# VH-VL binders against Probable nicotinate-nucleotide adenylyltransferase (nadD), part 39

Target 1, 199 residues: Probable nicotinate-nucleotide adenylyltransferase (nadD), of Chloroherpeton thalassium (b3qyz5)
Amino acid sequence: MKKIALFGGSFDPPHYGHFALCTLTRELFSPEKIILSISKNPLKGSANAPEAHQLAMAKLMAEELGKTGPVFEVSDWELRRAGFSYTIETLRHFHAIEPNAELLLCIGEDNYQIFEKWKAYQEILQLAHLVVFARSGTQGEQQSSRIIPPERYTWVQLDLPLSSSDLRREIAEGQDWQAKMPSSIAAHIAAHRLYQNEK
Key: E = the ipSAE of ESMFold2; O = the ipSAE of OpenDDE; V2 = 0.75 times the mean of E and O plus 0.25 times the DockQ between their complexes.

## First folded at step 20 (VH-VL; framework fv_fasinumab)

Design J4 (from B4 with heavy chain S100E, light chain S93R; at its last look DockQ between E and O 0.78; V2 from the best seeds 0.77)
Fold by ESMFold2, look of step 20:
Structure J4 (fold): chain C 199 residues (1-199), chain A 120 residues (1-120), chain B 107 residues (1-107)
Amino acid sequence: as target 1 above (199 residues)
Amino acid sequence: QVQLVQSGAEVKKPGASVKVSCKVSGYTLTELSIHWVRQAPGKGLEWMGGFEPEWGETIYAQKFQGRVTMTEDTSTDTAYMELTSLRSEDTAVYYCATGEGSWPYYFDYWGQGTLVTVSS
Amino acid sequence: DIQMTQSPSSLSASAGDRVTITCRASQGIERYLGWYQQKPGKAPKRLIYDASSLQSGVPSRFSGSGSGTEFTLTISSLQPEDLASYYCLQYDRYPFTFGQGTKVEIK
């Protein structure tokens, strides 16, 4: 059956951690399509990039990933909507577009641990199979779930020490940040002086 | 089972600030999503804000933005709500609320309430 | 913001009566509505979630119905201990909003 993987995030900025997750998902699940769905954060702070720049950087990331296969797409559907955006709404949208596809919802371990707190989580499980990315070592052991049936998720161990929040601070403080992302994205950040605000 | 124990009643002058605490037991604070609701004397319930677990951020009702800060101290499992620039209309009972279990967890566990009186 | 309008604002009924309280949302909220009971001097207590699901430990005389914009709480046979104020809450989207409340008194 056709598989479509969904990565939600602000990609603010994108970094090699995102690249690693996307590449691993391609190799493990062979999806027909991997969608980078840009999230609208209604409470974004002054340290965040404007939405147009988030979209531009996500497109640059998808172009870089696409050099090894044309599986990657960017979706701005959430950005075009007014108000708050929940994952259930995004899943309903893609389910309506591709009703015969298996949707793979890619999330981090921290979100898995609180997944039952997400709006309409039971409907999310009806619409999608969870792919959970967890750090190895002290947090790499597969966690038992009392609420999520084992057949509704796949546990994937990957040590991912990068975060966009840390990078935003590193850029603002003038620390070494350019090596943590593809050069096209670093050039975009520098050219537009993104993330220069103090946190 | 979740228990929420709030700090005691406060009397404040207009222009002052108040910080109400909400101690969690039975669960760790990181397992919960704490929201704050107030009730002025003789009035209904008013949502002030709370933590949204899907976004990992606190959302404030617009009427309180700029005056309210909600924080958590995970080392003591205590949530806080601080309201600044107090006015007489801020006189109310302030509740913390949350829920055990899955969505929709709103709001099957409530603190006992903290009366804040703002008088000149 | 989604305005929740309750009716009536107060009522007085006899023990054993069937009582209904309604909430109307200014925008569709699907089934994402809860009903809360607040007895005098106490914190609120959840009775109903998802418009019609009864909270465990709540007597079966309480029921909820509705979806979209119109919702009803029903007490099939009013008991003296049901003297309280009742509130609906929408949790479809932020900011969460309560109805203004309905005070129920026993004749």
Scores: ipSAE 0.652, ipTM 0.828, lowest interface PAE 1.3, mean pLDDT 88
Fold by OpenDDE, look of step 20:
Structure J4 (fold): chain C 199 residues (1-199), chain A 120 residues (1-120), chain B 107 residues (1-107)
Amino acid sequence: as target 1 above (199 residues)
Amino acid sequence: QVQLVQSGAEVKKPGASVKVSCKVSGYTLTELSIHWVRQAPGKGLEWMGGFEPEWGETIYAQKFQGRVTMTEDTSTDTAYMELTSLRSEDTAVYYCATGEGSWPYYFDYWGQGTLVTVSS
Amino acid sequence: DIQMTQSPSSLSASAGDRVTITCRASQGIERYLGWYQQKPGKAPKRLIYDASSLQSGVPSRFSGSGSGTEFTLTISSLQPEDLASYYCLQYDRYPFTFGQGTKVEIK
């Protein structure tokens, strides 16, 4: 069956942690394509980059990923909608355009732990198979069986020491950060002076 | 079960600020999403804002943006709602509300309400 | 924003009467609609969630129905203790919005 993997959120900025998640997903599930769905920025005018730059950087990430293998796409569907989008809405959208594809929803352990708090989480489980990326040594898989049936998720152990929030701070403080992401993205950040304190 | 206990009534002058507290018990604050709703005397309910766990963000009604701040102190399991630049029309009972368990949890638990009176 | 139009604004009925309150959404909200009861001087109490799910501990004389844009709260046999204001709430999307409320008086 045709598989499509979805990564949602704010790649703000994208980094090698995201890169690793995507390449590992490709290796484990061999999806036809992986879609990076860019969500709206809830903190406009803050330390976050404008949505246009988030989109641009996501596209750069997709290009970098594309150098390693099959199809990575960026979707701005959520950006074009009014207000914030719930995951269920995003899944409904992609299900509608790819009704014969199995959707793989890729999420972090933090979201997995509070999955029952997500809007229409039951329907999400019907529309998508969850791919949960967790840090080494976590017991989340065993604890969350009451909410998510075992057949509806795949637990993937992956330690990712990188975070976008840390990177934004490092950039603002003039620390070393360029090596934590593709050079094309670092160049974009530098060229447009993103994540500066004066923002 | 969840219990929400709010701070006492406030009397403020126009232009002043008020900060209402909502102490949580039965559950930890980190386990709950707190929202705030107000009700002017003899009027209906009005949603002000609250935390959305799916997005990990506090969402405010546009009407109050720039004037309201919702914060939490997890060490004391207390949520706060601060409203600045008070006007006479801000006279209302302010409620904190939440829910337990799975979505939807809007709202099966309410604080007792805090009357804020704004008068010159 | 989603507007919730609630009707009637007030009603007076006798004990034992069937009472119906309606909420209309300005756009489709699926089943993400709750009903709340508020007695004088008290905080609201949830009666119904997801349009038709009865809150635990709520008498069976209360029921909710509807989907999309039209929703109703029904009290099959009005009791004296049901004197209160009732509000619908949509939680389909932010900002959450309440209906204007319905004041129910008992003759």
Scores: ipSAE 0.875, ipTM 0.939, lowest interface PAE 0.5, mean pLDDT 94
ESMFold2 (binder alone), look of step 20: mean pLDDT 90; pTM 0.932

Design J5 (from B4 with light chain R31K; at its last fold request DockQ between E and O 0.76; V2 from the best seeds 0.81)
Fold by OpenDDE, fold request of step 21:
Structure J5 (fold): chain C 199 residues (1-199), chain A 120 residues (1-120), chain B 107 residues (1-107)
Amino acid sequence: as target 1 above (199 residues)
Amino acid sequence: QVQLVQSGAEVKKPGASVKVSCKVSGYTLTELSIHWVRQAPGKGLEWMGGFEPEWGETIYAQKFQGRVTMTEDTSTDTAYMELTSLRSEDTAVYYCATGSGSWPYYFDYWGQGTLVTVSS
Amino acid sequence: DIQMTQSPSSLSASAGDRVTITCRASQGIEKYLGWYQQKPGKAPKRLIYDASSLQSGVPSRFSGSGSGTEFTLTISSLQPEDLASYYCLQYDSYPFTFGQGTKVEIK
């Protein structure tokens, strides 16, 4: 059946680690499309980029990914909503739009480990198949959540040495960061002087 | 079982700050989401803020934004709530609350409460 | 913000009576409502979660019902030890909000 993969987050900024996650998801699940759902930035006025720029960079990310794969879409649904959005709300939204599609919720191991703390986590498991990305060498699969049936998640081992937080710091400090993301995104960051301490 | 032990009563002047502690035992602080609720004398319960694990952020009630800071020391399994620019209206019993189970865990464990009195 | 309107503010009933407390949400909160009991000088205690789920260790005379915007806490047979204030709490969305409370007195 039709599959749609969902990646939630701020992607602030996007980097090749995100690209790896998306491309691997494409290879493993062959979804019709991958949706990057941009979440609201909880760190208002901090070293984070404004929402408009986060959205712009996500679109650039989708464009770059789209060159080699299925359709990548960026959703600003969460950004348009008041306050933060729960994952269950996001899933309900996309389920309503694509009721015949199997939703693949792509999350990191850190979120997997606390999944039982998520709002309506049981309903989430009904609405979506979890794709869990874990670092190499982690025994996360053995420490599987007692609440997630094995048939409801796929464990994917992937080393992701990159983090947006580190990148923001590197950018602020004037380190060499451009090679960690597509040139289009790097150019955007440079052009708009994002992640500068003067913010 | 989770136990929450709060710091003792405080008496403060208007404009001062107060920092209430909440010591966690039975579980580690990293395993819990701490929230704070206050209750003015003879009044109802009022949610102040708390950590939302799904978002990895502390959420504050708008009423207290700019005046309240909730922090955690994982090395001592202690949560803190600091309220600044105290007013007489801030006189209340302050509770830390949490849950150890799956969602919804709000709130099956409570501290004993900390009375904060703000008076001139 | 979601406002929780709790009623009545107070009630007096006899032991054995059926007691009903209501909370109304200003908007739909599905089933994400809890009920709390607070005895004088004590911290609140959760009685009900998810509108109708009984907290472990709570007597069966307590029950919750409702969904959406209307919720009810029922004490089927009021006991002397039930003297307390009761509060509803919505945890559908932040900020979490409590009802105004209901003081239950025993005649």
Scores: ipSAE 0.888, ipTM 0.947, lowest interface PAE 0.5, mean pLDDT 94
Fold by ESMFold2, fold request of step 21:
Structure J5 (fold): chain C 199 residues (1-199), chain A 120 residues (1-120), chain B 107 residues (1-107)
Amino acid sequence: as target 1 above (199 residues)
Amino acid sequence: QVQLVQSGAEVKKPGASVKVSCKVSGYTLTELSIHWVRQAPGKGLEWMGGFEPEWGETIYAQKFQGRVTMTEDTSTDTAYMELTSLRSEDTAVYYCATGSGSWPYYFDYWGQGTLVTVSS
Amino acid sequence: DIQMTQSPSSLSASAGDRVTITCRASQGIEKYLGWYQQKPGKAPKRLIYDASSLQSGVPSRFSGSGSGTEFTLTISSLQPEDLASYYCLQYDSYPFTFGQGTKVEIK
């Protein structure tokens, strides 16, 4: 059956943590398509990159990831909408486009811990299989197991201590940041002087 | 079981501010999503705002934007709602509300209510 | 903003009567509606969520139905302790909005 993986995120900026997650997903599930769905947060301030730059950097990420096969795509569907998007809305959108595909929804462990608080989470489970990325040694799966059926998720351990929030601060403070992402993305950040005013 | 215990009644003059507290017991505040609802005397319920865990942001009803701030102190498991520039029509009982368990958790646990009276 | 129009605004009924309260949304909200009971001087209590799901501990004489824009709360056999105001709440999208309420009085 055709598999399509979905990664939601602001990618603000992208970093090798995102790359590791995408690469591991490709290896483990062999999806025919991996969609980088750019999230919108209308409450974020000037310390974030403008949306045009978020999109440009996500495209650079997809280009770098796709050097060994053109399975990566960027979706700006959420960016074109007004305000916040619920994940159920995004899944309904992709389900309508690909009704016969198995959707793999890729989320971090922190989101898994509150997944039952997400709008219409039961419909999310009907539309998608969860792929949960967690750090080694965590036991968070046990806290949610009675609510999410075990056949509806796959638990994947990956230790990589990178975050876009920390990285934005490090860029603003002039700390070591360029080695934490591919050079094409680092060059884009430098050329456009992004993240100089992280709050 | 979740219990929500609110601060006591307050009397304020127009133009002042009020800060109502809501202490959580039985659960940790971080396990819950606190919302605030008010009810003017003899009137219906009015949603003011609340925390949306899927987005990690507090959403306010437009009527109160700029006048209301909702905060949490996880070290004391206490949520707060502060309303500024009070007017006589802000006289109401203010409730904190939440739910344990899965979506939709709106709202199976309520505080006892805090009467705020605004009078000249 | 989604407006919730609740009717009637008040009603009087005898013990044993079947009572219905309706709530209409200004746009489709799927099933994302709850019903609340508020007894005089007390905080509200959730009766129904997702239009028709009964909250644990709520008597089976309460039921909810509807989807989209029209919803109904039914009390199949009114009891004296059901004297209260009743509210619907939509939680499909922010801002969440209540209906204006229905006062139920027992004759």
Scores: ipSAE 0.760, ipTM 0.875, lowest interface PAE 0.8, mean pLDDT 89
ESMFold2, look of step 20: ipSAE 0.741; ipTM 0.875
ESMFold2 (binder alone), look of step 20: mean pLDDT 90; pTM 0.932
OpenDDE, look of step 20: ipSAE 0.870; ipTM 0.937
ESMFold2, fold request of step 21: ipSAE 0.722, 0.746; ipTM 0.859, 0.873
ESMFold2 (binder alone), fold request of step 21: mean pLDDT 90, 90, 91; pTM 0.926, 0.934, 0.933
OpenDDE, fold request of step 21: ipSAE 0.887, 0.887; ipTM 0.946, 0.946

Design J6 (from E4 with heavy chain S100E, light chain G34N S93R; at its last read DockQ between E and O 0.81; V2 from the best seeds 0.83)
Fold by OpenDDE, last read:
Parts: C-alpha cells; structure tokens; sequence
Structure J6 (fold): chain C 199 residues (1-199), chain A 120 residues (1-120), chain B 107 residues (1-107)
C-alpha cells in the first residue's frame, strides 16, 4: 500500500530535530513521499519569520533531506488558504489528491496527549494513521490517550531536544545556533536577518 | 462539574481598561480551554476570542484585535480578559465559557457574567 | 467570516405549540452548530450540540436538525418555562459566530 507521511507545522525555523524525524520516518515506514506541510503562524511579530521565509526555509530543508535520498516535498497549501487550517482540513485535502494512499500523520507526544481536543479527531483517525514521536523527558507510551485505539497509532520513542522556539530565542540573543540546522538554512536566516530583536 | 466564577461588575470611563477574571473549579485551568463571549444590553451574543488547543494559540475576533488580551494564571486557575480603550459600545455582560471532554466541547459551561459599563 | 442568519427574530406562541427556529449559515459548516437557550438575566445554556445532539439534562421536547447551511431548532410542545432567547452558534471556523437570536414569548 502506498504511504504518504505528513508533517505539519510552521518549521520556524527548521532544524535537525525535524531532519531526524523525517529521515527516521522514511526508515520506519518507507513512504512514497514525506510532505512538510507549512502552516500559517498565528504570531506574526518580529520574533517570527515571514511566511515567505518560512516556506523558503522549508524548501531548503527538503533539499537538504533530499541529499540523503528521496522523497521529501513541501506543501504550501495551508499557507494559501485563508486563516488557519485544521489538521482535518489538511488531511481531507491530501486524501482527495491521493485517495488510495495511506496517510501517516506525524505528530509530537504533546499533541497526542490532547488529541481528543482536535477538531474532528475521530475523522482524523479514520483518514490517517498517527505516528507519535516522544520528546525529551516524557514518560513514554504509558501516558497514551485512551481515545486512540492502539492499531491507529505508532509510538516512536525519539527524544529530540531542539525546538524552533528556543532557536528563535538563541538567534535573537546571538547564541550558538548555526550548528543546530543545515548550513543552508542558517545562511538564509543570517542573510535575511531573521529572528532579530527590534531596535 | 466545571464551575466558572467571574469577577464583579465594573464601571469604567471611555478610554480606560477593564480586566475581567474567570476562576475555574472542578477542573484545572490547564485542562480547559477558555473562551470569552459578550452581550450588549438587549443584544445578541458575540464571540470575542479563546484558546485553540490544536494550534496552541489564543484566537481573537478581528473586531477586538489590538484591544483585547486573554491570559491565564494556572497557579490560581484563573483566566483573564482585558479590554483596553473602552468605548460606550463595549458596555456589555462579559462571559467566560468552556467545555469538558472531547471535541466538540463548546460551550456547555458558562460563568455568571460580568457587567462592564462604559460611560462618561 | 461565516454569517449566521437566524429567524425569526421573535415569536409568540401558546403552551403546547410546536415552535421552530431556523439558522442559515453563509457557507457550509457541516454539523458544527450549537443551540443555546438564554433566560432573562442568566447565562446561556447549551441545548443542542453538533446540530442534533441533545445536551444532557435538556428536555426531549427540544431537538435540532440540519447540516451544511440550514439548521433548525424545534420545540415540540412549548412550555411556559421555555420563555427565553435562543441562539445558534457555529464553531466550524474562527471567528465563531452566533445567530442574531430569537425571543420566544408565551401567550
């Protein structure tokens, strides 16, 4: 069965945590493609990159991932839509495009724990298999939600300490951050002075 | 089982600010997503904003953007709605609302309402 | 934004009458609609969620129907205690929007 993995988020900025998630997903599930779906950022302040730059950086990430092998794509579908997108809308979109593909929705444990709060979460479970990545400091699968049948999710124990929020702060403060992402993305951030504090 | 208790009535002058509180009991604030709805005297209900857990962000109605701030104090299980640059049109009963359980949880629990009167 | 057009604005009926209130959405909202009852001086009370699901504790004389753009709240046999204003709410998309309300009076 054809599989398509979906990563949703702002990826603001992309970092090696995302890189690891994508490459591991490729190894675990052998999907036909992995799609980075860039979501709109509700925070449009100076602390966040403009959407155009988020998209550009995501493309750079896909390119870097591509150097390791297939099959990475970036989708700006959510960016082109008015307002914010619910995950169910994104899944419906990709399901419509690839109705014969099994969709793998890749999410973090934090979202897994509140999954019942997501719009139309039951339909999401019908449309997609959840791939849940644990974070650093979590207690693992034992804290799983009872609303998600075991056959509807795969737990992947992968502690990733990097976060885009921390990186934005580090960049603003002039900390050592460049090594936490591909050099192409770091260069982009530097060239366009992203995540700088307003003077 | 959820109970929302709001702060008392306020009287403000135009241009002033008001901060209404909503204390949660029965559940912790971290377990609930708080929204705010207001109702002008003799008028209908108007959604102001609330937290969307799927996005991890507070969403505000455009009408109030720039003037409204919704915050939470988890240590006291209290949600707050602050409205600045008050106008006479802001005279209304303000409600906090939430729900428990799975989506959709809007809105089966309401505060008792807080009357905010804006007059010169 | 999604506009919710509620009708009628007001109605007067006798006890035992069948009462119908309608909400029309400016665009499809699937079943993401609630109905609320608000008695004078009180906070709203949810009657119906997901267009047709009856809230626990709400009398069975209340029912909701519809999907997409047309929704209806029905009171099969109006009771004196049903004197109130009623509102629909869509929660399909932000901003959430209410209907204008319907004031129900009892003759």
Amino acid sequence: as target 1 above (199 residues)
Amino acid sequence: QVQLVQSGAEVKKPGASVKVSCKVSGYTLTELDIHWVRQAPGKGLEWMGGFEPEWGETIYAQKFQGRVTMTEDTSTDTAYMELTSLRSEDTAVYYCATGEGSWPYYFDYWGQGTLVTVSS
Amino acid sequence: DIQMTQSPSSLSASAGDRVTITCRASQGIERYLNWYQQKPGKAPKRLIYDASSLQSGVPSRFSGSGSGTEFTLTISSLQPEDLASYYCLQYDRYPFTFGQGTKVEIK
Scores: ipSAE 0.892, ipTM 0.949, lowest interface PAE 0.5, mean pLDDT 94
Fold by ESMFold2, last read:
Formats: C-alpha cells, structure tokens, sequence
Structure J6 (fold): chain C 199 residues (1-199), chain A 120 residues (1-120), chain B 107 residues (1-107)
C-alpha cells in the first residue's frame, strides 16, 4: 500500500540532523513521498528567519535530499493558513489529497511524550501511523502514554546531537556552524545574513 | 485530586499592576496546563490565555497582549498571572483553570477566584 | 476570533419544565464545544464536553447536541438546584471564547 511520510517543523535552519531523519525514514519505510511541511510560528521572535527564508531553506533541503531520488517535496500549505498550525489540520488536508495512502507522521520523542495533549489526538491516530524518533531506548518507550496503542506507532532510536536552536545561537555568535548543514543552505544563510545580531 | 487555591482579593488604582497566584495541590504543576479566565461583576466569562502543549507556548487573548504575563514556579507548584496598566474595565474575578488527562482537558478544575477591584 | 452567541440571555421556568439553551458559533467549530454551569458565588463546573458527552457525576437530565455552528443544552426536567448561569465554550481554536451566558431562574 502507498506510504507518504510527513515531517512537520520550521527547519529554522535545516541541518544534517534533519537529513539523517529523512534518510532513515526513506530506508526503513520506503515511502513513495516524503513531505516537509513548514509549520507556522506565530509566536517566534526576530531571532528566527522570516517565513519566506524558512520556505527557501526547506526547498534547498529537499533538493539536496532528492539527489538520490525525487521522493522529497516541500509543502507550504500550513504557511498559507491563518493562525496557529495544528497537526490534525495538516493530516486532514493530506488525507483528502491521498485517501488511499498510509500516512506516516514523523515526530520527536518529546512530542510523543505529550502526544495525548495534542488537539484531536485520537483522530490523528486514525489518520496516521506515528514514527517516533528518539535518543532513548526502551526506557523512553516505556514512559509512553497508556492510551497510545503499540500498533499505532513505530519507535526509531536515533541519537542526533544537533538542534536548530543551538545553530541559531552559534550563527549569531560566529561559531563553527557551516559544517553542520549542506553548503547550499549555509550559503543562503550567509548571503541573507540570517540569524545574526545586527540592527 | 487536583485543587487550585488562589491568592486573596486585591484593590488597585488605575495604572497599577496585579499579580494573582494559583497554588496547585494533589498534582504537580508540571503535569497541568494552566489557563486564566476572568469575569467582570454581573458579566460573563472571558478567556485570557493559557499554555498550549502542542506548541510549547503560552497564548494570550489579543486584548491582553502586552499587558499580561503568565508564569509558573515549579518549586512551589504555583502559577501566576500578572496584569499591568490596570484600568476600571479590569475589575473582575480572576480564575485559574485546568484539567487532567488527555485532550480536550478544558476545564475540569477551577480556583475559587480572586476579586481584583480597580478604582480611582 | 469566533463569536459565540447564546440564547436566551435569561429565562424563568417552573420546576419540571424542559429548558433549552442554544449557542451559535460565527464559524464552524465541529464538535469542540463544552457547556458549563456556574452557581451564584461559585466557580464554573463542566457539564458537557465534545458537544454531547455528559461529564461523570452530572445528572442525566442534562444533555447536549449539535455540531458545526448550532448547539443546544437541554434540561429535560428542571430542578430547583439547577438555578445557575450556563455558558458554552468553544475550544476549536484560539482565542477560546465563551458565550455571554444564560441565567436560569426557577419560578
């Protein structure tokens, strides 16, 4: 059956951690399509890149990932909507487009631990299979909500020491950041002076 | 069981600020998502803001944006709501509210309310 | 913002009467609406969640119905202890908004 994987996030900036997650998902699940869905950040401050640059960098990420096969695409659907970006709304959108596909919702361990607090989480479980990327072993999985059935998720252990928040700080401070992402993305950041503490 | 106990009534002049406390017992504050609701005398309920766990952010109603701050002290299991630049229209009973369990958890548990009176 | 309009603003009815209170949302909110009861001098209490689900411990004479933009709270046989103000709350999207309330009095 056709599989479509969804990665939500701001990709602000993208980094090799995101690449590792996307590549591992391709190898483990062989989805026909992997969608990078750019989430809207209504409360983010001036330390974040403008939405147009987040979209541009996500497209560069998809281009780089796609060098080994054109399964990656970027969706700006969440950016086009007013207000806050809820995962249930994004899933309903892609379900309507691909009603016969199995949707794989890719999330981090921290979001998994609070998943039952998400809007309409029960409908999310009906629309998608969760793929949980975690640095924790079986101890982290054993802390899961008692209301998420084991057949509704797959636990993928992957310890990645990269974060966009750390990178934003490192770029602002002029530290070693360029090697943590593909050169096309680093060039975009430098050319547009993103994440720098300039007035 | 969850219990929310709020600080006592306050009388303030226009332009001042107020900080209302909400102490949690029966659960730890980190297990809950606190929201704040106010009610002017003889009027209806008005949602002011609260924590959204899907985004990890506190969301404020637009009319209070820039004047309200909602904070938490997990060492004392106490949530706070501070409202600045008070005016007579801010006279109200202020409630903290929350719920336990999964979405939608709004709102099983309420504090007793704190009357804030803003008078010249 | 989603405006919630309650009707009526107040009512007076006899014990045993069937009472209905309605809420209309300015935009579709699916089933993401709760009903609250507030007795004089007390904090609100949740009666109905998800438009129609009865909160544990709430008497079965209370029921809720509706979806989309039109919602109803029904008290099938009004009792003296039901003297209160009643509010709907939409939680489909921020900011959360209450209806203006319905004060129920018993003749």
Amino acid sequence: as target 1 above (199 residues)
Amino acid sequence: QVQLVQSGAEVKKPGASVKVSCKVSGYTLTELDIHWVRQAPGKGLEWMGGFEPEWGETIYAQKFQGRVTMTEDTSTDTAYMELTSLRSEDTAVYYCATGEGSWPYYFDYWGQGTLVTVSS
Amino acid sequence: DIQMTQSPSSLSASAGDRVTITCRASQGIERYLNWYQQKPGKAPKRLIYDASSLQSGVPSRFSGSGSGTEFTLTISSLQPEDLASYYCLQYDRYPFTFGQGTKVEIK
Scores: ipSAE 0.786, ipTM 0.893, lowest interface PAE 0.7, mean pLDDT 89
ESMFold2, look of step 20: ipSAE 0.742; ipTM 0.875
ESMFold2 (binder alone), look of step 20: mean pLDDT 90; pTM 0.927
OpenDDE, look of step 20: ipSAE 0.865; ipTM 0.936
ESMFold2, fold request of step 21: ipSAE 0.764, 0.778, 0.768; ipTM 0.887, 0.893, 0.887
ESMFold2 (binder alone), fold request of step 21: mean pLDDT 90, 90, 90; pTM 0.934, 0.932, 0.928
OpenDDE, fold request of step 21: ipSAE 0.889, 0.887, 0.889; ipTM 0.949, 0.949, 0.949
ESMFold2, last read: ipSAE 0.760, 0.740; ipTM 0.883, 0.877
ESMFold2 (binder alone), last read: mean pLDDT 90, 91, 90; pTM 0.934, 0.936, 0.934
OpenDDE, last read: ipSAE 0.891, 0.890; ipTM 0.949, 0.948

